# Ledger of designs, part 14: VH-VL binders against q9nqz5r112to327

Target 1, 216 residues: q9nqz5r112to327
Amino acid sequence: FQSSGVQHHPPEPKAQTEGNEDSEGKEQRWEMVMDKKHFKLWRRPITGTHLYQYRVFGTYTDVTPRQFFNVQLDTEYRKKWDALVIKLEVIERDVVSGSEVLHWVTHFPYPMYSRDYVYVRRYSVDQENNMMVLVSRAVEHPSVPESPEFVRVRSYESQMVIRPHKSFDENGFDYLLTYSDNPQTVFPRYCVSWMVSSGMPDFLEKLHMATLKAKN
Below, E stands for the ipSAE of ESMFold2; O stands for the ipSAE of OpenDDE; V2 stands for 0.75 times the mean of E and O plus 0.25 times the DockQ between their complexes.

## First folded at step 11 (VH-VL; framework fv_pozelimab)

Design k6 (at its last look DockQ between E and O 0.42; V2 from the best seeds 0.00; counts 0 for: pae E 5.4 > 2)
Fold by OpenDDE, look of step 11:
Structure k6 (fold): chain C 216 residues (1-216), chain A 120 residues (1-120), chain B 107 residues (1-107)
Amino acid sequence: as target 1 above (216 residues)
Amino acid sequence: QVQLQESGPGLVKPSETLSLTCTVSGGSISSYYWTWIRQPPGKGLEWIGYIYRSGSTRYNPSLKSRATISVDTSKNQFSLKLSSVTAADTAVYYCAREGYSSFWDYFDSWGQGTLVTVSS
Amino acid sequence: AIQMTQSPSSLSASVGDRVTITCRASQDIYNYLGWYQQKPGKAPKLLIYAASSLQSGVPSRFAGRGSGTDFTLTISSLQPEDFATYYCLQDYNYPYTFGQGTKVEIK
């Protein structure tokens, strides 16, 4: 997790050579997909699947880590700025751990059916190490059975690490988002295309804009 | 409406440094990516690089070792220096504003271009 | 660097004609493609961004299509002011690269 702080470009990933071994013993390494102004997108294949894991290295200088962090936790606010959200509800809260189980229903690109996610999320603020972490993982929940209206995504993981350039309350931070899911489609290329052209970049942009709006 | 105007010598000797300045009017240079693009006579376009705000730059790898883009916010200008020029560097040089929509980048404003000829 | 190949390099057409220009990328660039128009002695002008989004002020007779590696610019009914050279640009990854251009000439 490299912090540029001074530069506009996102930091370089630390583990560019990190990879998995495929069935043939070949090492599958991270591949840079996009090199944009505000982020770099990397992917690596998930062994035994047609799916990819994604990493986004990005940086912002015009919002605080705390602002950016808080917007992501605000499910009600997300319903306002994320037009793809059909439903987003906290269905369970664990007071001890602070974990929450969420039901998320989202539009997918036409002609794909909408997908729903049931996942647990947790977050932490580590002041000692000057970072914030958001983690989500798909789970099953008896109160949220599958519906014929939506395609249930059963494999979903997301982790975001936010590292301030200075402090949690001063503008500027780097982030690392690691993401993988199985949208239950037989068109992996289509999914990849959507992810690269609309999904991930669009989400990040909207999140950023939402953060900017929220602070005002 | 933002306007861009290139300025600099139209003739440069081989091995010397090409130096151009783009003056921006009708807007501040602090909010956009400011780019240099060149076009050899009768040929296509080549992206040179950009500068952003505090001086963050990116260059075409083909020119990275020779190209330097700088900004003077007090004058609302940004500049291009290209060292060790050869005849191959003869081109119309454009300065442009790089806009964006979401994550798609485009050049929405251009200078009129200035011809720089490299000749003895 | 990503290579952009346009076709044809030149074409002749009449006013009212439908004109189609193609651009091929050396790799998948999804929809990160723009189209520019350049008239002699002038700077390029943005027509299309994001493969199919029409720039404000550009006539609706211009249309961009495509994704991945293959893209097209279509002029549904060529007008006198449309005789120019057209360039595609990929903005997927740096360095940004242009096609070699397509010159649309009057027949």
Scores: ipSAE 0.426, ipTM 0.786, lowest interface PAE 1.5, mean pLDDT 90
Fold by ESMFold2, look of step 11:
Structure k6 (fold): chain C 216 residues (1-216), chain A 120 residues (1-120), chain B 107 residues (1-107)
Amino acid sequence: as target 1 above (216 residues)
Amino acid sequence: QVQLQESGPGLVKPSETLSLTCTVSGGSISSYYWTWIRQPPGKGLEWIGYIYRSGSTRYNPSLKSRATISVDTSKNQFSLKLSSVTAADTAVYYCAREGYSSFWDYFDSWGQGTLVTVSS
Amino acid sequence: AIQMTQSPSSLSASVGDRVTITCRASQDIYNYLGWYQQKPGKAPKLLIYAASSLQSGVPSRFAGRGSGTDFTLTISSLQPEDFATYYCLQDYNYPYTFGQGTKVEIK
């Protein structure tokens, strides 16, 4: 829905450029799944699957946008507060584009095997438009071939925009997250139910707590 | 230890406005969501609505046209007004605090309740 | 509004019995369900949230299970202090709604 001010197209050596955003209301409709005090969740089907793309609108009043942004980027800190992480490392940084390629290995709910992701991320603080942006997308990288130990997720996208209520360094902000992946499961309905009941809510609650502890 | 206490008239005439106040002690009202719930005698519980310090509210649609919840942070209180009452509004009214979570809304602290009778 | 139907509406049991109460939602509420205990003349007390998470200070003989539309509260060995009315509450979507209650009485 909104473009960022950071225009670093693809990561090197490999990038996949996709513009899959449709105008809302064309062919794929957003269905509101949850409307709670600081959290709204929408979803829409991914064509040809039983899985969904998700959109989250959230609000926090007790943590700064900068803390929230930084906690998501700090891979060493994430390993401390996210018990599902098996491995998370930066495998390459492109100084020209500012993009990073990461390898992320995470537990999935029983009985599913652990999954791994190779993804590029970019992030920016856009003072002119009063927002912070984080985007990520699955890529291939020669240094991280598939392993029989984990199920490689090949379709993954994440886009977050953070808008402060006041400044980036004062408490209070809204965020909009758009997210999808294909965890390659034979039980897609189970994954969808887990995402709504545990996966996304638990992650966001843990992220909030971690951000409070990292305040300052 | 957070404590909640309801106060207000125990008898209200039909067509008048029911007005209740919940006083919060042992904690600040500014950090939580605050809820009114009622229970007609011998019947089940009905969620009325909540308020946050910003004035953000939600109401049960069955009561939205008649119910108003407000907050006074300087007095550490929140209030319920229910207009145009009838005998059907006779109930024990509880105030409650919502537990700390953005997703699971559970009421971890309750007042003792106050009976409001609507009768001539 | 999401309708919550409890079963049974009442039951009689003895100390030491295993008691199971069911709650059915009119639509998928995932795990957004709480269980509350209410004794006569007192406010409700939270037992279980998120369908199966035990509230701090609640005895482990209480257990919640289920997801989707069908949920249960089980008391594994009924104690004298457990004779009360039990309510489920869905907190999935507004308005939040309670079941009609299940009264657990002494046999």
Scores: ipSAE 0.221, ipTM 0.670, lowest interface PAE 5.4, mean pLDDT 84
ESMFold2 (binder alone), look of step 11: mean pLDDT 90; pTM 0.917

